# VHH binders against o26223: the designs that were tried, part 272

Target 1, 191 residues: o26223
Amino acid sequence: MKLLWTSQHIKVTVHIDGKVSKMDVLEAIKTRRSIRKYQDREVPEELIDKILDAAMCGPSAVDERPWHFIVVRNREMLEKIPEVHPYGAMVKDAPVAIIVCCDSSLEKIPGFWVQDCSIASQNILLAAHSLGLGAVWTGVYPLEDRVEGIRRLFSIPEHVIPFSVIPLGYPAENPGTRDLFDPDRIHLEKW
Key: E = the ipSAE of ESMFold2; O = the ipSAE of OpenDDE; V2 = 0.75 times the mean of E and O plus 0.25 times the DockQ between their complexes.

## First folded at step 17 (VHH; framework vhh_vobarilizumab_d1)

Design T4 (at its last fold request DockQ between E and O 0.54; V2 from the best seeds 0.00; counts 0 for: grease 24.5 > 24.2)
Fold by ESMFold2, look of step 17:
Structure T4 (fold): chain B 191 residues (1-191), chain A 120 residues (1-120)
Amino acid sequence: as target 1 above (191 residues)
Amino acid sequence: EVQLVESGGGLVQPGGSLRLSCAASGFTFKRYDMAWYRQAPGKGRELVARITSGGTTNYADSVKGRFTISRDNAKNTLYLQMNSLRPEDTAVYYCARDTWESYIDSFDYWGQGTLVTVSS
């Protein structure tokens, strides 16, 4: 519709599906889907900052916070990821990817860094979804060929472990809704 | 043990119709996304249609408007209605339990397949 500015009063309206989008946390958890197709549209650095802030808010074993993040926007690097990470083929089509890593020198309790980096990775997915982005977790650790391939590609030192590669962008697909609640998985008081 | 058993394949002339069925057992069928894939001779498997546990459907471009995926959760059965069949639809059709949300390589559960041949 065209607007005639000489006779029209403009009101500011907040729209849930427009310029200001918010998502309730339970809605975000229930509606988040793995997204592997992205629009040809850049993701602003400000949104990546918000996502990484959320990633770092997760709990960790003894508050060890072992995580590090590599933000990849360079097309040549994104196109090389599938050469060493076969499950990451969609990464070449993403405007940006985040590599979640563990710095083992920060590890205080051996082996719990996996839970720590899993928490950070899930927070990335939920935060991206809440900001209108789509993302997918592509597993790297503990698959040794993938770990070494990503380490080599990004010059990651021996004491740092690449855990996951998370491409993200504005979604170009909608996998749909699921009905996942299963009462048989719930055990009251004991098994 | 997850078991998927396809049926309903056969020979059909171009322009004809066929309905495939997949009987599922060994899991809570209504809580899982399901899909049909096909594999033509000498080709890789390709997605034909999928349906989520919430009822959302998606189709490959080559079959949109001709094929309809559906499910009967009370009967643990997945269906593919195939109309306006073409010779290029000739393939072995597989029922699959989809692993869309897997964060590692897919370990989809597949049936043994049912052959659909479209020729005169």
Scores: ipSAE 0.672, ipTM 0.811, lowest interface PAE 1.1, mean pLDDT 89
Fold by OpenDDE, fold request of step 18:
Structure T4 (fold): chain B 191 residues (1-191), chain A 120 residues (1-120)
Amino acid sequence: as target 1 above (191 residues)
Amino acid sequence: EVQLVESGGGLVQPGGSLRLSCAASGFTFKRYDMAWYRQAPGKGRELVARITSGGTTNYADSVKGRFTISRDNAKNTLYLQMNSLRPEDTAVYYCARDTWESYIDSFDYWGQGTLVTVSS
């Protein structure tokens, strides 16, 4: 059943003139929503490059930057991802997906790579949103069946761990705005 | 523990109205998106309406213009006003805490449901 999205005008001021006005960081953070429906429209390579650039700008343990990214545009491969990653059902409908991976050989302190890849994944989401795209983080790690499924599907080496699958596209839905600020979660000086 | 308790269901004639309520507890209600689902006999569960923590509402096409989802954050209560009811609206209606922003498979935060029967 198609939910009729009341067009709350997310003023994606798509400025018609070629300059994608980037929203500020706070706006991106506050207005970002997971998007699981996409338009039948290709995502330009330039936007993917910008997103990946952002993905690589976060901090990491010892600044090792253990992340790798697989950019998937092949339709057949996109359609196969849900077979091994059930929570990624929407990937088959996306024009592109980014698989965030960790090269474990770069890890200096065990366990921190999860934080590193998380930071990269979140930056992908924020960057995508700021560029007028929709995206969703679908968790792969630490679910062994999904990790192995993605590994096999993309012939990922054993020392490289798939972490997340993030489909991207122009949004075909509007989940609306949230009010998440909770002052009860803020403690001053002490608990 | 998250608890959702639906109420307000019953038997109504076509064209009638009902107001469903969902009492929520065990979480900060005002900060979560909420939704109503329904399951008709022999059919799968379907989304009826959603309301975000920011107050944005969305409706299934089948209920648009007839149903209104709302919330009272002070009472931790979700509502579904159903007007112009039709026989095809007959279903068990479920209140749900939305897990839209989960990056892993979501748990079912559903109540037990309340039965709405629309019949002449």
Scores: ipSAE 0.699, ipTM 0.849, lowest interface PAE 0.6, mean pLDDT 91
ESMFold2 (binder alone), look of step 17: mean pLDDT 81; pTM 0.815
OpenDDE, look of step 17: ipSAE 0.576; ipTM 0.804
ESMFold2, fold request of step 18: ipSAE 0.662, 0.654, 0.667; ipTM 0.805, 0.807, 0.804
ESMFold2 (binder alone), fold request of step 18: mean pLDDT 82, 82, 81; pTM 0.821, 0.823, 0.820
OpenDDE, fold request of step 18: ipSAE 0.597, 0.633; ipTM 0.808, 0.826

Design T5 (at its last look DockQ between E and O 0.83; V2 from the best seeds 0.00; counts 0 for: grease 26.2 > 24.2)
Fold by OpenDDE, look of step 17:
Structure T5 (fold): chain B 191 residues (1-191), chain A 120 residues (1-120)
Amino acid sequence: as target 1 above (191 residues)
Amino acid sequence: EVQLVESGGGLVQPGGSLRLSCAASGFTFKRYDMAWYRQAPGKGRELVARITSGGTTNYADSVKGRFTISRDNAKNTLYLQMNSLRPEDTAVYYCATDTWESYIDSFDYWGQGTLVTVSS
């Protein structure tokens, strides 16, 4: 299935606090929460494409872009993920999950792929939120048991490292807002 | 060192009220989501209520309308007002940091708990 990547800027009206507002980037960042409960509602392929487009827009070390994405919609496979990923219990209830992977053969500078895949994962979360979806980052790497579990389950080659599993769906919970700004973590000119 | 110290538990009759307190220290309290959990005898620990650093509250269905979680950031204290108590509310109540945004296993700091007994 050729994912037709149409870069169409979808104005997603996200109902935050009952108000229909266009979510800007700062709002998306500030209001994003992990969502682990989902509605019994399918996520359109168009939204997944937009999310994956966003996932690939982040910077990477020397622009190596080592990331690969497995899109999982198969119910049986979604239900198996919790068997190898204890923190992934919610995946079985999601209509879709994205597995972010690193192809180590694409890595140009060793070790930076973690940052690259992290950026991609975060962009997935932000994009999902901006589109009215809920998602959660469930860490796979560097936990060996989870890495190997996901690898086996999805027949991922040895040179490819599963990094994160991100279930997505329309949210069925509201974790609320956070106030995390901490001026004590800001240092001017020097430590 | 992170410390959470619960207080306010005790014996109360059905329909009665209690107010639990949790004194927090060792971290910037105002920047953390907080929660109350409880564990009844022979049962697992369950979430009772949570309050975000932004002040948003959530409750278990079993306590909605009866319990109120709140916080005083100036005092580094978390509260749980429990009204209309029922025998099924009998449990050790724990104060904890809420690690909702963890992308791995949750790592909550817990107090020692305070016992709430609802009995006639």
Scores: ipSAE 0.395, ipTM 0.744, lowest interface PAE 1.0, mean pLDDT 90
Fold by ESMFold2, look of step 17:
Structure T5 (fold): chain B 191 residues (1-191), chain A 120 residues (1-120)
Amino acid sequence: as target 1 above (191 residues)
Amino acid sequence: EVQLVESGGGLVQPGGSLRLSCAASGFTFKRYDMAWYRQAPGKGRELVARITSGGTTNYADSVKGRFTISRDNAKNTLYLQMNSLRPEDTAVYYCATDTWESYIDSFDYWGQGTLVTVSS
């Protein structure tokens, strides 16, 4: 047993053929890929709780925290999402999806909720990846047909704005690594 | 203007080889994921092979072991080496960008295609 791992009096058990590891945040950011194929395997509620905890850790404009989340596991509901969100076809194959919403009654400064919900959505993707899950952000806002379709399907009130639909599950594909750093996008001191 | 121009198609006997090229311009080629697709008569377009900007490749099962995708970032060129060709490989082959990380819809750029015919 190794006792160097963290706070005192915590032990980490290592199986003979396994390693206990945690993903570095920069590694998570660089290796996260959109995952659109999932294993036929349930995602435990505990992992969804961890993902949503991470989603709520993001900064928001004046700390307004305007986000709400709808967790969708019902098969019939997941299968209906593509009817109102045609480019969310993979959602029907996911064991679970999270709908990120803005409650406009929580806005303290109008118009910043898009940034706030974008932060929460990205945190969902990174947290899922760090937990061995795959996810993809499927855009809803600002596409009015998608916004209204999702609002209707999930009985979302008019003052609540669906922002994104994020299906997730254990990945059944590997899109591979990328080399995206582009120095031409970096401007020192001025444009 | 983004342009993708395929070349290297033609008529070849079964068991033969062809190398397709795709000349890319109008974007930073080395930072984009790229793919080859094909469309046989009466069928939809299907993925043949893809290569990321990081060099990871993936192949359709039907071509795995026979086709090799590669890229030359200095020449802004994507390649498809096709060996052990079969009549069922007959199709128009398209070079395309692979916008995997789009969170709305992909708007991939496509070439005009190059015809590969495998027949006796």
Scores: ipSAE 0.623, ipTM 0.798, lowest interface PAE 1.3, mean pLDDT 89
ESMFold2 (binder alone), look of step 17: mean pLDDT 82; pTM 0.826

Design T6 (at its last look DockQ between E and O 0.68; V2 from the best seeds 0.00; counts 0 for: grease 25 > 24.2)
Fold by OpenDDE, look of step 17:
Structure T6 (fold): chain B 191 residues (1-191), chain A 120 residues (1-120)
Amino acid sequence: as target 1 above (191 residues)
Amino acid sequence: EVQLVESGGGLVQPGGSLRLSCAASGFKFKRYDMAWYRQAPGKGRELVARITTGGTKNYADSVKGRFTISRDNAKNTLYLQMNSLRPEDTAVYYCARDTWESYIDSFDYWGQGTLVTVSS
């Protein structure tokens, strides 16, 4: 049995037996949308592993790879996240969330960890989408209240900075496709 | 400056029709998803319909089959055709630049709104 999400231009087919339709990288990028509604369906661990593998494949400053990931499946914890993360309301409805963190002790050159964690976060989103899942990037850093809230909630050490919370699940909505190409943002050789 | 100016609201009888318009300026209209929201008296603001840059349309369940969102990029105008209006559709309708893909709290640009009253 296949679960098929279709819109005008977005088709994602997920097999119940764990087989997932393939999409190329450009398709994944172009068709990815934030998903904030999820089916009442668990996400297999194998898919999470693939997503995390993808998350760790991005470049980083000096290749330090400062990222850490907290995988949250506990229902109680998922329900508590919105209490400290107002933009994370949908997390309580997701079967799983990934918290992307930075270990500042791994940073060789200060400040680049934001880029590193951003790349990791985006890879999570793309990987999730390519696997037939929906996800949304909910920003934690640099909002201090959210950073501290997530830190306390998950007992994250002081030297580790929570960066983003990304709920994931099988999509229960389809926002459709966008056309975002803007030639005015392209400059040839010089500004 | 981003500006959205709604028009077309008014008093209509149940079963009637209205067409709302939103004139957009101050940004590249065709490069943004757009949406209609509404706020009824004593209620919160709710999404009515959205249309992506790719032309995908989504509707609240309460208006599906009755309302149609559309856009004219050449005119920088968003439309909402409302048919078979019901008293429960009474609200101030707002045009908004959609921020669906924001990874922080939603910051929608919206206009002053236009009042739609459906009453016998």
Scores: ipSAE 0.570, ipTM 0.819, lowest interface PAE 0.7, mean pLDDT 91
Fold by ESMFold2, look of step 17:
Structure T6 (fold): chain B 191 residues (1-191), chain A 120 residues (1-120)
Amino acid sequence: as target 1 above (191 residues)
Amino acid sequence: EVQLVESGGGLVQPGGSLRLSCAASGFKFKRYDMAWYRQAPGKGRELVARITTGGTKNYADSVKGRFTISRDNAKNTLYLQMNSLRPEDTAVYYCARDTWESYIDSFDYWGQGTLVTVSS
């Protein structure tokens, strides 16, 4: 386990192939894109640890922290995911995938686990991006066939709900920048 | 109601040029990434080119250097300039509103398509 430190004016320092990488948080949010093509290059365990640490830093309803994560590197298992998740075809080409799950026994406020796991999933995407990786969130919950298929494939118990599958790797594509700000979505004081 | 109407297809000789247009209505065109796809006889649809709201352009390898995607946000129009056309470019070309960032099944808005035939 590696220990990380963060503060307002200190960026997290990481070593990627002997280099220090830093990214402003607003830049990370605005430049993160769904990446579905990956280099044939392994993702070090240390980067996965950092990503999962970030995933667990999100707020949750009454601090319930209902999330669990399955890290999948086994080639045969990655190749089976598209059989039960038809729009997750790129997973077979990823060096690693993270499955975000809710343990319903940890749920304190019914139904908020969806927001909780969404926050963890988005943090995975942002952390991966900040570390020079590309990732994509592929939806599982609430699509019952996908939920059951993933549960069966990974021997996930009935009280645990697979929420998302997030393949990641060093990117082999660049979807580009977007300009999405829409003032009409902003309502001052009332609708 | 979202509408995408392609035009500009036709018959052209190899080495020739065509310019496709897509008139968009029913949404804030400038806030959406747009794309051209094509479907050759007996094949699936394939991405030809994308242009983001930020102006970034991406092309399939098979068309790089020959095709140019562009947009005119004031006219709500997407364009595809197709130069140095080859018989392999023969296809129905579709204008699409891109859903690249969707995390579930994407339901892009598609036009009806315009046929491009490249034949000697």
Scores: ipSAE 0.656, ipTM 0.805, lowest interface PAE 1.2, mean pLDDT 89
ESMFold2 (binder alone), look of step 17: mean pLDDT 81; pTM 0.823

Design T7 (at its last look DockQ between E and O 0.78; V2 from the best seeds 0.00; counts 0 for: grease 24.7 > 24.2)
Fold by OpenDDE, look of step 17:
Structure T7 (fold): chain B 191 residues (1-191), chain A 120 residues (1-120)
Amino acid sequence: as target 1 above (191 residues)
Amino acid sequence: EVQLVESGGGLVQPGGSLRLSCAASGFTFKRYDMAWYRQAPGKGRELVARITSGGTTTYADSVKGRFTISRDNAKNTLYLQMNSLRPEDTAVYYCARDAWESYIDSFDYWGQGTLVTVSS
């Protein structure tokens, strides 16, 4: 499967509140919600490519880019993920999931890979949302049982650490909007 | 410490109404999604209604049109107005701080619950 990485400017028209609007970055961030229910509809490969492109655009420690991605569409494999990932029940209902991994051999400075993979994971969520898809971050690392479970299931080498499982699909739910701004968490000049 | 204290439960006849309240403390209430759950005897806990910090509401199909979830951020209080109550609504109702956006596990804070009995 040749992932055609076309850097195309994603003009995604997302229906927000019944209106076709171009979602800007702030809108994507503000309106993104975890989605755990999906339509019985396939996600085009083009969208996955765009999402993965976005996933790789984040910063990383010393630009080490330690991330790897497993794209899972196989129904049998999707159905097995909940067996080793208790919080991954929704994965079986998704048309596709992305497993974000770290190749520890690529680390130049140990320990920052968690931040790197987190950034990649968040970019996946934002990109998915901007494209009209729903997704949810299901944490794998640092829970050893989940890490080992996913590792075994997908034959992931020991030096590669599964970090997150992110099911994606067209959303079949709407969790609604949040207002989370908290000025008490903002400190000026000093604590 | 996060605390949720439900009140307003009781015995009501079919077709009657109750209003549940949940007093929240120990966190910035206005910044969190909140929900009502219920657990009937011999059944699992189920979502009844949810309200986001932004005010968006969702309901279980079984209570749509009958129940209304609301919040008063100034009072740190969550409400559930229950109208047209049915025997099948009999359950312990729990207030919860919603953790919808958790990426590890669904971890909600729960109150002790308040019993609602709908019986003739």
Scores: ipSAE 0.358, ipTM 0.708, lowest interface PAE 1.0, mean pLDDT 90
Fold by ESMFold2, look of step 17:
Structure T7 (fold): chain B 191 residues (1-191), chain A 120 residues (1-120)
Amino acid sequence: as target 1 above (191 residues)
Amino acid sequence: EVQLVESGGGLVQPGGSLRLSCAASGFTFKRYDMAWYRQAPGKGRELVARITSGGTTTYADSVKGRFTISRDNAKNTLYLQMNSLRPEDTAVYYCARDAWESYIDSFDYWGQGTLVTVSS
């Protein structure tokens, strides 16, 4: 037996200008989650370009900008990453990954490249999120076995240091919202 | 030191109910995501349910509709209400502080585990 329920409602449609609202930066920061499951769907090159543009907008020590990025879409290469990065198992399921690297020949102030590449990595996560993608930062540096494994896999020269591997794609999971603000971590004027 | 102390496991007949509790100490409980995992003999450890610090819950497909995760932030306690239990729910159940946002390796803090056996 087929049952149908219908009702008539009065609807009011309000038309506004054709401009679409964009995600607020505070919203992006608060709602970004690590995403490790992706739809079987390619990520357009234009979105990767936007993400890498954002990655390069971060500040760096004395404006040294030591970062380089390897964009990996090749299926065989993505499937090999877990062989040298055990915590990176989800990379084999991602349509694309970005490897953030430091070119030490660009360093002007020794040792600050870690902060520089961390800023670029976080910008990648936020930009991906703002574009409707999910991503996760999988740490490489300073774990020696992972640094050398990724270097070998991607033919990265000795003076270039792989810092992080960031798989991304259209998300296939929703980890939910968090309530992380902790006033006890805030110290006014002194510890 | 982070401590998670589980209780409430036992032997239950199919179709029965059981409530697990986990007393947490050594961290600001309300600001952390919490989870229940289980490990059946000969199987890997699997996620059962997760609850974020913001109150979002998620469940493994195999338990959805039968299990309910909840937390009492005032008592630093995590719960798992298990209804309509089946023999395949037999496992050691672990309370965990979820490290979802870790960028190195997951190092979840685990309780000792509590055995749930569903058998007639």
Scores: ipSAE 0.698, ipTM 0.818, lowest interface PAE 1.0, mean pLDDT 89
ESMFold2 (binder alone), look of step 17: mean pLDDT 83; pTM 0.834

Design T8 (at its last look DockQ between E and O 0.56; V2 from the best seeds 0.00; counts 0 for: grease 26 > 24.2)
Fold by ESMFold2, look of step 17:
Structure T8 (fold): chain B 191 residues (1-191), chain A 120 residues (1-120)
Amino acid sequence: as target 1 above (191 residues)
Amino acid sequence: EVQLVESGGGLVQPGGSLRLSCAASGFKFKRYDMAWYRQAPGKGRELVARITSGGTKNYADSVKGRFTISRDNAKNTLYLQMNSLRPEDTAVYYCARDAWESYIDTFDYWGQGTLVTVSS
């Protein structure tokens, strides 16, 4: 029996005032902040799709693409996350969270999945920011209690490793700007 | 090694003012967000104010309009100007290097604190 599939990944942007609002990539990188307070406002599925599309655009070791994503909107589940992830308390107030996972069966080069999932996680933060959302990366891996707690809560199989939990929503706070450039960290030609 | 040393605490009457200072060393002060926390007797430690390396300031609701955070990057010094003090402001005040962008809840660096007592 032959597998039949149909896939449609085309997204239509709506031009409201004759232009698409876009943020310069350097501006996005420099202005993105961790956001832990959110408006009581749903995040449309279309924005989550755009964010996850961006997450999957990251490079990975030998193009292994080990990532999987769990989208959590269920209020009961969001409220349980702090029970196993105590410093993820803001997740209970978020309209949605994304759990970034590694499927170890997709791993081609041992140990690089951490970099791969880190890249996907950062892309989620930047994409959310560019869409007018706020997000924060809350670490799960390599903290064993958090890994096991999240695995149990979401029925994640043993060969799949929860890496991060990223709550997001329309921001209800403004952490402000930073001045982070440090020339002493730059070495020309040699250390 | 990161070091934060607070000073300027003391006894004041309600309605009075104090200015706290925090001398910072062991890191590139101007590249870090900084914060003041306080801990009242029998209570947990709470955020009072924060200031980013870019100069943006945020305040707890309980102190808005009364307290002003500031920094002098040339002197590696953080300040908290406290006006219109109330008995509820009585606490040990801690200077902290803010870990706002931490993706795990690791320890912030704190000083030893300076006691502020607001009493008639």
Scores: ipSAE 0.671, ipTM 0.803, lowest interface PAE 1.1, mean pLDDT 89
Fold by OpenDDE, look of step 17:
Structure T8 (fold): chain B 191 residues (1-191), chain A 120 residues (1-120)
Amino acid sequence: as target 1 above (191 residues)
Amino acid sequence: EVQLVESGGGLVQPGGSLRLSCAASGFKFKRYDMAWYRQAPGKGRELVARITSGGTKNYADSVKGRFTISRDNAKNTLYLQMNSLRPEDTAVYYCARDAWESYIDTFDYWGQGTLVTVSS
């Protein structure tokens, strides 16, 4: 059985047998959309592993790789996330969420961890999409209330900073395709 | 400054039609997703229709087959063609610049709204 989400410009084919049509990197980037509705279907661990592998493949400052990942499948915990993350309402409906964190003790050069975790988060989104899953980046850092809320909820040490919460699931919506290219944002040789 | 100005609302009988317009300014209209929302008396604001910068259209189930969202990028204008109107379609309709891909909050820019009343 195949689940096909189609629009005029976006086609996502998910095979129930675990075979997913691979898309090239440019297609993944261009067609990725935030997904906030999910099917009542579990995400296989193998897919999560692939996503996390992708998350760890990005560059980082001095190759510090300060990122940590909390994989959350527990229904009770997923349902609690919206209590401390107002933008995380969809998390309660997802079969799994990944919390991207930074271990500040791993930083050699302060401040770049935001870029590192951003790259990791984006790779999660792209990987998820390429695997036929839907995901959304819900920002935690630098909003203090969200940071502290997630920290408390998951007993995250003080030196570890929660950065983003990314719910994942098989998509139950299709936001469609965007046209975002803006030549006015391109400067040749100089501003 | 981002500005959205709705027009075209009014009183219409059940089964009638209206066409709403939203004049957009202050941003590159063609590069943004746009949406129509509505808020009925005593109810929350709900999405009616969405159109992406790429032209993909989505509708609330309640308006599918009756409403059509469209855009004219040359005129920086968003439209909502409403056919077969029902009393339950009575609401203030808002034009919005969609922030679907925001990762912190779905902060949309809204117009002031235009009232649509469907009544016999």
Scores: ipSAE 0.476, ipTM 0.776, lowest interface PAE 0.8, mean pLDDT 90
ESMFold2 (binder alone), look of step 17: mean pLDDT 83; pTM 0.836

